# Ledger of designs, part 15: VH-VL binders against p57417

Target 1, 135 residues: p57417
Amino acid sequence: MNNLIDTIKKIENILYSLERILKQECHNLLKSKTSNEEILELIKRKKILFKKLIILSQDRLCLEKEYNIFPPYESNNKLNNYWKKIINTCLILRKLNLKNKIIMNKKFYLNQRFLELSSSYKKSVTYNLDGNLEI
Short names: E, the ipSAE of ESMFold2; O, the ipSAE of OpenDDE; V2, 0.75 times the mean of E and O plus 0.25 times the DockQ between their complexes.

## First folded at step 4 (VH-VL)

Design a7 (framework fv_regdanvimab)
Fold by ESMFold2-Fast, scan of step 4:
Structure a7 (fold): chain C 135 residues (1-135), chain A 122 residues (1-122), chain B 110 residues (1-110)
Amino acid sequence: as target 1 above (135 residues)
Amino acid sequence: QITLKESGPTLVKPTQTLTLTCSFSGFSLSTYGVGVGWIRQPPGKALEWLALIYWDDDKYHTTSLKTRLTISKDTSKNQVVLTMTNMDPVDTATYYCAHSPYDSEGYYFDYWGQGTTVTVSS
Amino acid sequence: ELVLTQPPSVSAAPGQKVTISCSGSSSNIGNNYVSWYQQLPGTAPKLLIYDNNKRPSGIPDRFSGSKSGTSATLGITGLQTGDEADYYCGTWDSNLRAGVFGGGTELTVL
């Protein structure tokens, strides 16, 4: 049983790390001057945390079969309490992720508009350089 | 390039505590996704997994030796330390430390130290 | 305690092909990716295969890996005398929450 309890604690810790990264991502997205490099680094870290969460979840599923106990672990008060914390944290993470996605999409469309304006300017300049220099 | 090197006593008396240090370069344990593990090999026998520590201080130990093993890291020194209490002649082995990344799908060790031989004898 | 089973030895002549099996259970090979290591006499192990079938830079394509169910296989083609070594499979065991290695296979090139 100790192996399942320890695995659940490790899952909780990864979720707390994800919460910290999502909050950092939000802070960076809301800055008036934001480094794209900083945002990309946070995305890399999120990917690593998700990989670890997948492995821990696989461990959890195997141990559940081994001990014949399953979420919400109603027969074990300690595991049930950890599971409630995990579910609550997942709801918080979902909210944070949605918020960041909305902010990111707004920034994407602003960047896309800037790119479109820049591309139009370059096309115009190229045409004038190549086509209309006649003297 | 990633390199690791084990250090510690070559001779240990029965009942004493063994302390081994893994010193490394080419990576940092502050980097997301990196871990360092310890593996031993008694003379003429198979590889035996001992313990693992990740960048986030997450630790794992083999069940058979769990109560005797402690793994810790000093990120500022680029070191991982393994301690094993109550040494016995059966613990005589070559001890390796190795780098374990989360840069692909599965669990593996891509770079290994040269190993350090520990003999347990009176 | 041996949770991954390998044949203790295999042998073949230079230029031939050999396969080394590694048999486990649903909590290790069946659930996780497999790696393979080569250990030349008196040296540290060297990674040959990771993620079931991927080779690190510098490992020739004579070495290949595969996994089916709870078993994995290391294949070596064009066998060379320099391939004489002990070979170990390795993976994660989800029930033990620990890395596990096979018992090792001694490859002799006759």
Scores: ipSAE 0.677, ipTM 0.834, lowest interface PAE 1.3, mean pLDDT 88

Design a8 (framework fv_regdanvimab)
Fold by ESMFold2-Fast, scan of step 4:
Structure a8 (fold): chain C 135 residues (1-135), chain A 122 residues (1-122), chain B 110 residues (1-110)
Amino acid sequence: as target 1 above (135 residues)
Amino acid sequence: QITLKESGPTLVKPTQTLTLTCSFSGFSLSTYGVGVGWIRQPPGKALEWLALIYWDDDKYHTTSLKTRLTISKDTSKNQVVLTMTNMDPVDTATYYCAHSPYDSEGYYFDYWGQGTTVTVSS
Amino acid sequence: ELVLTQPPSVSAAPGQKVTISCSGSSSNIGNNYVSWYQQLPGTAPKLLIYDNNKRPSGIPDRFSGSKSGTSATLGITGLQTGDEADYYCGTWDTSLRAGVFGGGTELTVL
């Protein structure tokens, strides 16, 4: 059983790390001075944590099969308590991720509009300065 | 530039404990997705995976040697330490440490130390 | 026992093509990505291929990798005398929770 308990603890720790990253992402998305490099680094960290979560979840499924015990692990108080914490954290993460996606979509839309306007402005300025018909 | 270097005794007597240190530069074990592993190679034989430690202190050991192996890190010193108990002449090998990134789809070692040769004899 | 099987040796002439196979099972190659390493005599291994078919910076495109089912292949075209080395496949084994290497293939360029 120690192997399953250890795997569950690792899953919990990864979820707490994801929570910190999602909160950091939210903070940076709300900043006016956030660099693209900072955003990309957080995306990279999220991908790493999701990859590890997938691997640990696969390990959990294998150990559950081996020990013939399954979530919510009602026959084991220690595992049941960890599982309740995991479920609660997953709900928090889902809400944080949705919030960040909304902010990102809004920023992407605004950036697209800005690029459209900037492109039109540059074309107009270059056209007029180069002695085309509009000058 | 990532570099790693193994250090430790070159001669070990049977039943003794081997302690090897991997010292590195160009990365930190506080960085998300970074791991350091140990691999050995007996003279004229194949590479044998031994152990791995990640930035979050997650540890893995080869099943056949699990009870004899410990791996630990000192993030502030940029070091990873491998300890192997109850050494035997069959443990004579070149021992390598290597950098393992976690940010790709698969598991691999991209930079290796030069290796340190450990001979087990009386 | 080895969980990944490679041919013990392969040989070819300069300018020719060679392939090195690596055979495993569903718990390793079948479920995970494969890497390949070159070891020149007296040196540490060097990464040639990662994630089945990707090359690190500095590895020429004459080295290629592929994976099908529970087997992987390293291809080397335009063989050079400097390619004479031992080649190892590597991957993760989910059932063992450990990394695994193949037994190695000695490439002789005659």
Scores: ipSAE 0.310, ipTM 0.737, lowest interface PAE 3.0, mean pLDDT 86

Design a9 (framework fv_regdanvimab)
Fold by ESMFold2-Fast, scan of step 4:
Structure a9 (fold): chain C 135 residues (1-135), chain A 122 residues (1-122), chain B 110 residues (1-110)
Amino acid sequence: as target 1 above (135 residues)
Amino acid sequence: QITLKESGPTLVKPTQTLTLTCSFSGFSLSTYGVGVGWIRQPPGKALEWLALIYWDDDKYHTTSLKTRLTISKDTSKNQVVLTMTNMDPVDTATYYCAHSPYDSEGYYFDYWGQGTTVTVSS
Amino acid sequence: ELVLTQPPSVSAAPGQKVTISCSGSSSNIGNNYVSWYQQLPGTAPKLLIYDNNKRPSGIPDRFSGSKSGTSATLGITGLQTGDEADYYCGTWDSSLKAGVFGGGTELTVL
């Protein structure tokens, strides 16, 4: 059983690391001037943590089948308590990720809108110039 | 370029503790996704996985030797240390350290040290 | 105890093709990606294949990997005398929470 308990603890730690990264991502997204390098570094770290979480989750699923015990692990108080913490942390992560996605989408929309307005303005200038040449 | 080099005693007496140091360059163990593992190979025998440590201080040890093995890192020195207690002549082997990244789908070692030979005898 | 099983030896003539098998179980090869290593006499192992079938930069396309179920295979085409070496498969074991290697296969080019 110790292998499953150890794996659950490792999963919890990765989720806490993801929470820190998502909070830092939110902070950077709220800044008007953030370097692309800072954003890319956070994205890379987030990907690495997800890869580790996948491997740990595969370990968890394998050990669950071996020991014939499954979430929420009601027959084992220690595992049940870790699982409750994991679920609570996952809910926090989902909220943080959604918030960050909304901020990203809003910034993308505003940037796209600016580019479209800039393009439309330039086209208008070209058309008026042609009109004057015709006249 | 990533390079690793093992160092430690070449001769160890039975019951003594072995301490091996892996010194590396070209990467930092503070970098997300980076790990360093230890593998050994007795003369004429197969590779045997021993232990692994990741950037986040997460540690793994082979179950058959876990009570004898300690793995630790010093990120400021670019070193990983393996300690094995109660050495026995059957522990005579070439010991390797190797780099293990989380940059792909699965687990693997992409760069290996040259190995250091440890002989256990009276 | 050996968790991954390889044939102890294989042989073929220069220019021919060989395959080396690696058999495991659901907790290792069945659930995880496989890597392959080449060890020339007196040298450290060198990564040949990772993620079942990917080659690192510098590894010729004569070397290939595949995986099906709980088994993996290393293929070597156009054999050269310089390919004489020991070959090891490796993977992660989810139940042991440890890396595991096969017993190794000695390739002789006759």
Scores: ipSAE 0.659, ipTM 0.831, lowest interface PAE 1.5, mean pLDDT 88

Design e3a (framework fv_emapalumab; at its last look DockQ between E and O 0.02; V2 from the best seeds 0.00; counts 0 for: pae E 15.6 > 2, placed apart)
Fold by OpenDDE, look of step 5:
Structure e3a (fold): chain C 135 residues (1-135), chain A 121 residues (1-121), chain B 111 residues (1-111)
Amino acid sequence: as target 1 above (135 residues)
Amino acid sequence: EVQLLESGGGLVQPGGSLRLSCAASGFTFSSYAMSWVRQAPGKGLEWVSAISGRGGSTYYADSVKGRFTISRDNSKNTLYLQMNSLRAEDTAVYYCAKEGYYDSSGYFDYWGQGTLVTVSS
Amino acid sequence: NFMLTQPHSVSESPGKTVTISCTRSSGSIASNYVQWYQQRPGSSPTTVIYEDNQRPSGVPDRFSGSIDSSSNSASLTISGLKTEDEADYYCQSYDSSNHVVFGGGTKLTVL
């Protein structure tokens, strides 16, 4: 069970880092003159974190099956508390990500520019188009 | 509502030329990359070409490179595919496809109904 | 460059669960997102999964996507199989040269 707790904790930390990066991305996108290079760097950072998140999420799923415990972890208050934080952070990420997408789509045709610049630097999501948590 | 309507398909002889069009509506056309994807009768999907939202970058499958040219007129919300030196193996239904945001780059969220191109002597 | 390999066909009875695999020949399956498209007979493709495991609005939660790095494959899982799920399914990804890559497609028959 400690392995699952550690994994959940790591997931939480990654999500916090993503939140910071998305805020920085938003800030850069709102500049009068947006630097493609700066945004690309942020995308790269996001990619690294999202890949880590994917791995951790897979590990979480395996551990959940092993221990026969699943979100929201009602039988374990410690896990449940972490999960609540995770969900809250994911909601924040959803809002931030949507905001950034809107800005990129409207301003300076950044969407297609970054499509060209960062086609291999995709950012994963923790939610679907309906806003449901997917981690 | 997003709509993509292909046109320009038809019968053409080998070595001939054809120009396809895709009329787009329901979204900010210039903000999205667009692609052509084709499907030979009874076969799978094959990506043909893509163009960035502003038209500054184009991409082609090896099978059509040098023969096909993708372009767009954002003032008309229209995507084009000029096909030259057509071959029998180019026979297919050609779909116009809209791409998503850059963070979802490389995926298509909307497809047209397709237009049939038949290359035969 | 890489290829995506799918089984040619799968079949299952209504109400059951079916899984369609998509294996990448080179590079990591997780390097670029995998999408899944459904194409019913006589119709255009529609997106059922994007970004490995995301469902577009309107797609039932019976459809799910997953990535397995150990087998370098993506999977589409359809639970509670319905007759209307009978279709061809294609996985798709994107290479570093900005080329779209489709799998060969899988024909799903609902028995």
Scores: ipSAE 0.000, ipTM 0.604, lowest interface PAE 11.8, mean pLDDT 87
Fold by ESMFold2, look of step 5:
Structure e3a (fold): chain C 135 residues (1-135), chain A 121 residues (1-121), chain B 111 residues (1-111)
Amino acid sequence: as target 1 above (135 residues)
Amino acid sequence: EVQLLESGGGLVQPGGSLRLSCAASGFTFSSYAMSWVRQAPGKGLEWVSAISGRGGSTYYADSVKGRFTISRDNSKNTLYLQMNSLRAEDTAVYYCAKEGYYDSSGYFDYWGQGTLVTVSS
Amino acid sequence: NFMLTQPHSVSESPGKTVTISCTRSSGSIASNYVQWYQQRPGSSPTTVIYEDNQRPSGVPDRFSGSIDSSSNSASLTISGLKTEDEADYYCQSYDSSNHVVFGGGTKLTVL
């Protein structure tokens, strides 16, 4: 059971790190003189954290089957409390990601080179969020 | 201009307690994570604790976990560090530090002047 | 978690270039941003580099930061060295648990 609790704690930490990255992305997207290199570096960091989250989520699912306990973990107060925090953070991340997508599309719409970069960013972020977070 | 003003340092015996405060101004306090960082005399920087802008997450270095409690009062723009069971190795200048972006673990863009805590018999 | 290792001291003459290294003991240096702080004697730290290679407003362009994944290290480079650059310099990053990690610090002496 300690393995599941440890895995859930790691998931929560990664979600808070993602929240910080998405807020940094929003900040940089709203600057009038933001370079493409700054945005691309934030995308790289997001992808690394999403990959870690995928692995931890797979570990969580295996441990849930092993211990026959499932979200929202009503029979375990520690897991239930962590799960509530995870769900709230996922809702925040979804809103932040959608906001950043809208800003990116508006900012880079009229330049073919920037539009291609914007399309690549949009596709990468949507796929990882939908496939990995399962909110 | 961003300002961070620490207070509450002083001389205390081993096993004693102190509460540090950091008064913040010049920015929207509740939007930014805050940290305490300490520096023993003649030594390097050591991170102590951090708290998210809304106060929902707290983090502690292993050396202080269970003895120190970080908190904030966003209505008073004040960061706190409750220090219990103090030891000689806790002797240091304690800095209040602001993170540079909205509630992120980015970089510390502003530091206070520090408040000295001395733990001695 | 991991450690960040810096040289204890470096020295160089005015006008020359100095590089201070910051080596990560485990995991990739590229996983998290690296920051650099300057601390002059008797003062609190100030930021000279954030997010690996960005300069805050007011920091001269002779300060630069870089990442070398092959040596698993970050570097602070100061060109056109001036006497006011004499200070302690700290690198900083954070781990996957959002704990902050500082390097041990490097004393820069301007000869």
Scores: ipSAE 0.000, ipTM 0.524, lowest interface PAE 15.6, mean pLDDT 81
Fold by ESMFold2-Fast, scan of step 4:
Structure e3a (fold): chain C 135 residues (1-135), chain A 121 residues (1-121), chain B 111 residues (1-111)
Amino acid sequence: as target 1 above (135 residues)
Amino acid sequence: EVQLLESGGGLVQPGGSLRLSCAASGFTFSSYAMSWVRQAPGKGLEWVSAISGRGGSTYYADSVKGRFTISRDNSKNTLYLQMNSLRAEDTAVYYCAKEGYYDSSGYFDYWGQGTLVTVSS
Amino acid sequence: NFMLTQPHSVSESPGKTVTISCTRSSGSIASNYVQWYQQRPGSSPTTVIYEDNQRPSGVPDRFSGSIDSSSNSASLTISGLKTEDEADYYCQSYDSSNHVVFGGGTKLTVL
């Protein structure tokens, strides 16, 4: 049983790490400038944590079959409490992912609009300069 | 102190089989993923296989898939590699390697001394 | 699938700085973490850099790692070269199938 508890604790810790990464991602999305290095680091860390979450989840499934105990682990108070925390954290992560996706979509729209306006402005300036040279 | 000790290497004919063992001590064995990495004489490192801490996930290099099986016995702190249908190109020193923390990139923080497998007639 | 390409050998005098490159053949080098292992003659490998630029405890600060997206490569830099740095060095990353990929290795000679 200690093996399952250990695995569940690791899953909880990975989810807390993901929450921290998603909050940092949100912070960076709200900034006007963010370093490429910061963005790449968050992406790589997020990829690793998702990979480890899948691996730990497979280990959890193996231990559940071995001990014949399954979520929400109602027969074990300690495991049941960890599982409730895990479910609550997953709901938070889903909300953070959605929020970040919405922010990214809004930034994409604004960037496209800004590029259109910027392009129009620069084209006008270039044409005026050409006009002066021709005269 | 972390120790990894490989055994089971030797001379085998093409088409034969060998089982390698790695005895681990000095850490909570079941909490860490383990890998086998080989090195042909005078050549570079080549990853062979990996297994998660509880054995729920296994991974294999394309060159060994279907021929090799990685397994572990957490009650004995021992990692295994069952090698079937051996080929001359499987000749190498086989290292047992421990992955770092469960939330890390999975780099290898400790390696065994290696055991030599020679596939020859 | 990709390959990690390293120079077969590099050499430099004691006290100087050497840089070993590790170039990814397809996909971005920055997509996955890069580690570096040192293997002295007759010995097992040991980690000198993990997760692009982190040093394990006990590894001197003369060792550093970096990523250059423009050349699609990772680099291991060793300053203040010492004779005991003479070894084979391997870079390592992961592919999309979670397979470990090693570079071909670089023999560092300190002359």
Scores: ipSAE 0.657, ipTM 0.847, lowest interface PAE 1.3, mean pLDDT 88
ESMFold2 (binder alone), look of step 5: mean pLDDT 92; pTM 0.937

Design e3b (framework fv_emapalumab)
Fold by ESMFold2-Fast, scan of step 4:
Structure e3b (fold): chain C 135 residues (1-135), chain A 121 residues (1-121), chain B 111 residues (1-111)
Amino acid sequence: as target 1 above (135 residues)
Amino acid sequence: EVQLLESGGGLVQPGGSLRLSCAASGFTFRSYAMSWVRQAPGKGLEWVSAISGSGRSTYYADSVKGRFTISRDNSKNTLYLQMNSLRAEDTAVYYCAKEGYYDSSGYFDYWGQGTLVTVSS
Amino acid sequence: NFMLTQPHSVSESPGKTVTISCTRSSGSIASNYVQWYQQRPGSSPTTVIYEDNQRPSGVPDRFSGSIDSSSNSASLTISGLKTEDEADYYCQSYDSSNHVVFGGGTKLTVL
């Protein structure tokens, strides 16, 4: 049981870390110019957090089957309380991600119009500012 | 104080089996992913295998898939590596290593002293 | 998926600065974090740089890390070289399959 409790607590903490990163992403998207280093740091951090979240979610599913207990974990007050916090945080993250995608889409559209009016432009290194991790 | 102590190394013939153990102390063992990293005599570091904190997710280098099995017993604070079908190229010092914080890149913040495995006829 | 290539050895005099490179063979070096480990003879590795440019507590500020996308390389720079800095240095990153990838290692000699 301690394994499941520990796994759930880590999921909650990863989600709080993602919230911090998405808020930082929003701040950077609202700036007229952002350094490549800032953008790359946010992309790498999101990648690591989503990777950890996937692993923890797989572990959670395995442990649920082993202990025969499932979300919202109504038979266990401690797990039920953690799960409610997780659901609430996921709703916050969804709103933040949507907000950032809207801002990003507006910036992308403006950049595309500029490229259409200019001579062809190609960078040797490109990175994706989309709010979705593809891994 | 974090401590990682490997044991179980020794001389084994090709095709043989060996089980390595790593006794952990000084941290909440079940909360951290663990890895085995090996180093052949006079050569560089090579990652072998990793296991999640709960033990339900495992990962292997292509060179050891199907032959090695990583596992852990969180009640005993012990990490294991079961090595089967050993080959001469498996000869190395085997280190157990602990990953850093839960939201870090997974860099190894602590390493054991290592245990030598020699595969020779 | 890829290899991390380091020079086999580097040497420099005490008090000077040395830079050890770590070049990724495919994909961008900036796609994943890079760590640096120091290993003295007969000892286990210890972390001197993590997440591209961060120093663990207890590591002197003479050690620094950087990423150069134009050369597709990470670098470990050690300034004010001391004899105690003699060791093998390994860079490390992750591939898209979450496999740990180590560089071949660089032997640093301080003469």
Scores: ipSAE 0.425, ipTM 0.782, lowest interface PAE 2.9, mean pLDDT 86

Design e4a (framework fv_emapalumab)
Fold by ESMFold2-Fast, scan of step 4:
Formats: structure tokens, sequence, C-alpha cells
Structure e4a (fold): chain C 135 residues (1-135), chain A 121 residues (1-121), chain B 111 residues (1-111)
């Protein structure tokens, strides 16, 4: 059982790391002048933390099958309490991530429009927004 | 101190099989992702396979997928690589490597001394 | 999937500075962290830089790492070269399929 408890605690730690990154991302997105590289660094860290969360979730599923215990772990008080905390934290992070995506999309859309409008020479400028977020 | 001790290498004919083992000590084995990385004589490093702490996720290089199987026995603190349908190009020193973080996607902070696998032509 | 390309060899005199590049063939070098490993003859690799520019405990500050998005490359810089720095150096990153990708390696000769 200690293995499952340890995995759940690791999930909790990743969620705390994600909260910190999402708050830093929000702070940087609200600045008028922020390096594109600073924003991309935070997006890179956020992406890696989500991948780690998925791996831990897969390990959690393996342990659940092994111990024959499943969320919300009502038969085990300690696991049930950790799970409730994780669910609540996930809801908070979901809201923070959505807020940041809205700010980022608005900021990038406006920047593209200003570049188009400010051009002294008529040029076609195309940006791949998905590419910028993932590359 | 962290120690990784590899065994199981040797000479084998093309099409043959070998099972490599890596005995780990000095850290909570089940908490860390582990990898196998190989190096052909006089050549560079090539990643072979990785496994998460509880084995819920496994990854393989395209060159070995379908032929090699990574596994672990956390009760014995041992990492394994089952190598089937061996080819001459699989000839290399095979290193056991520990991920620095508790999960995949960090860096390799400890490496074993390697075990030589020779696939005769 | 992508490749990481390094020069096959570099050489420099003791006390000088050398820079080893690691160029990503597709996608941004900044998409994932880059690590650097040192492998002396007959030895297992050891980490000299992790997460683009961080040094493990015990690695002297003569070793530094950087990322240049304009050339799509990572660089390992070693200042105040010592003969003990002679080794093969490998850069390493992760792809979108969670595969570990190593550069081809660079042999550093200190003359």
Amino acid sequence: as target 1 above (135 residues)
Amino acid sequence: EVQLLESGGGLVQPGGSLRLSCAASGFTFSSYAMSWVRQAPGKGLEWVSAISGRGGSTYYADSVKGRFTISRDNSKNTLYLQMNSLRAEDTAVYYCAKDFGELLYDYFDYWGQGTLVTVSS
Amino acid sequence: NFMLTQPHSVSESPGKTVTISCTRSSGSIASNYVQWYQQRPGSSPTTVIYEDNQRPSGVPDRFSGSIDSSSNSASLTISGLKTEDEADYYCQSYDSSNHVVFGGGTKLTVL
C-alpha cells in the first residue's frame, strides 16, 4: 500500500509544481514587454510536468489493479483524503490554465493584427500558433 | 552510495537471445525511471529503452521495438532487458542508467559500468 | 522525430575556451531540455550540464550550457581548458514520443 500512497504523493507534488508554473506564466503574460523566450520556457516546463503527470497516473492505475482499490478509495481513509485534495487541486489548476490560455490567445492575436496593420510594405505574414506553442 | 551492477552480456549468434540484468542499490528503486543505453565499439551513445518506476509506461527505440522487452522487479531492485532476434548491429556495450528525477524526462545521473554484448556475424 | 548534430571533433590548447554545438534538425531546440554528458576513455558517461544550463554538484563553473533559438542549437562551453577535460561529449534531449535522443558525440582533444 505504501507504493500507492507514495505515487499519490508524487502526483500531489507535480500538481504543486504545475500551480507554481501556471502562476509564473500568468505573471509573465500580463507584462506589456516580456521576452518570447521566457514564455516559451514556461510552456516547455508546463508540457513536461503534464507528461510526468500522465506517467504517474499510469503507474497509479497499475497499483490500483495490484491492490484492488480504486478512486475515490473510500475503503482507505488516508488515500481517500489525498484523493479529495488532488481532485480539488486539479480543478484549481484547470481554471488557472484556461485563464492563461485566454490571455495568451488574446495577446498573440493582437500582436499578429498589429504587425499586419503596421506594415509599411504590403506583405503576407503567416504564423503557426500551434507551432509556436509546441515548437 | 548509488550503485548499478550489470550482468548477462556475452557472445551470441545472430537470431539468438540474451537477458541483461542491472542490480540497483543505494536509492528507492521503485521511485525512479530506468533506461538502457548502448554504445557500439568506437561509436556514440544510443538510447534503447526506458521504464517508469512501477512499469506502467515503457518506451523503445524504433531499432529494437518488437525485439527487446524492458521490465523491472521492484521487490529485487533489478532492471531487465530481454533481447530477442539479435542482429550484428546490436553489438554494443549496454549501460543501465538511472533517471535523476523520480520520473522520466530528466537526465541520467548514474550509469552502470556496462556489459558487452557481441553478436557474431 | 529529429536528429541532434554535433561536430565530430574539436581541439584547443590548455587555458583556452572551446564551444561544442548541438543542432536540432526539426522542431525547436527550446521545446525540450538539453543535457550534456562527458565520457572519458574506458569510463561510463557523467553529467556535466542538465536542463540546458544547470551544473550538477562537483562540476566546475568552467562548464556552462546555453540555448540559441536562432541557430536552433544548444552549446556546451568549457573555459580554462585542462588536459583532464579531454573526452567525448554528448548532448541529449527528448522527442515528442518520449524517446531519448543523443547527439553523435564530439571528441575534445586538449593539446
Scores: ipSAE 0.408, ipTM 0.766, lowest interface PAE 2.4, mean pLDDT 86

Design e4b (framework fv_emapalumab)
Fold by ESMFold2-Fast, scan of step 4:
Structure e4b (fold): chain C 135 residues (1-135), chain A 121 residues (1-121), chain B 111 residues (1-111)
Amino acid sequence: as target 1 above (135 residues)
Amino acid sequence: EVQLLESGGGLVQPGGSLRLSCAASGFTFSDYAMSWVRQAPGKGLEWVSAISGSGGRTYYADSVKGRFTISRDNSKNTLYLQMNSLRAEDTAVYYCAKDFGELLYDYFDYWGQGTLVTVSS
Amino acid sequence: NFMLTQPHSVSESPGKTVTISCTRSSGSIASNYVQWYQQRPGSSPTTVIYEDNQRPSGVPDRFSGSIDSSSNSASLTISGLKTEDEADYYCQSYDSSNHVVFGGGTKLTVL
């Protein structure tokens, strides 16, 4: 059982790390001057955290099967409380990710128009990258 | 201090089998992902396989998939690589490597001394 | 799937600076972190740079890493070259399938 609790705690920690990164992404997107390097670094970090989240979720599923206990873990008050925190954090992350996508799309549209007006044919790598909350 | 000690290497015929072991000490073995990385004589490094700290997830290079099996016994602090259907191109020094984190996608912070596997008739 | 290409060898005099490149054949070099390992003859590899530009404890600040998206490459720079820096250097990243990808390695000679 301790293994399942430890796995759930690790999932919660990854989600908190994602929240921090999404807030940093929002801050950078709201700046009039944005660094392509900074944005790419945040996108890369998000992708790695999503990959780690998949591994932890797979471990969670295996342990759930072994202990015959499943979300929302109603038979265990401690696990149920952690699960509620995870769900609440996921809802916050979905809102942040959607907000960031809207800001990014708005910036892409404006940039594309300026490129057309200036007769520039170059495209930014940054505008072709995004991070989905679910993989 | 962290120590990784490989064993089980040797001379084997093509088509044969061999099992490598890596004895770990100086850290909580079950908390870290582990990998096997090989190096043919005079050549570069080639990743072979990886396993998560819990053992719940395994990964294989295309060149060994279906022939090699990575596993671990966390009660014995030991990593294994079962090698079947060995080919001449599998000849290499096999290194046991510790991932910095429990999950993959970090860097290898410690490496064993390696064990030589020679596939020859 | 992609390849990481390094020069086979580089050489330089003591006290000078060398740069070893690691170029990704497809997809962006910036999409995953790049690590650098040092391997002396008869020895196991050891990490000199991780996460593009970070140094492990005990690695001299003469070692630095960088990413250049324009050339789709990572670079390892060693300043103030010392004879003890003679070794093979390997870059390493992860692909989209989470496979570890190593560069071919670069032999550094300090003459």
Scores: ipSAE 0.007, ipTM 0.598, lowest interface PAE 10.2, mean pLDDT 84

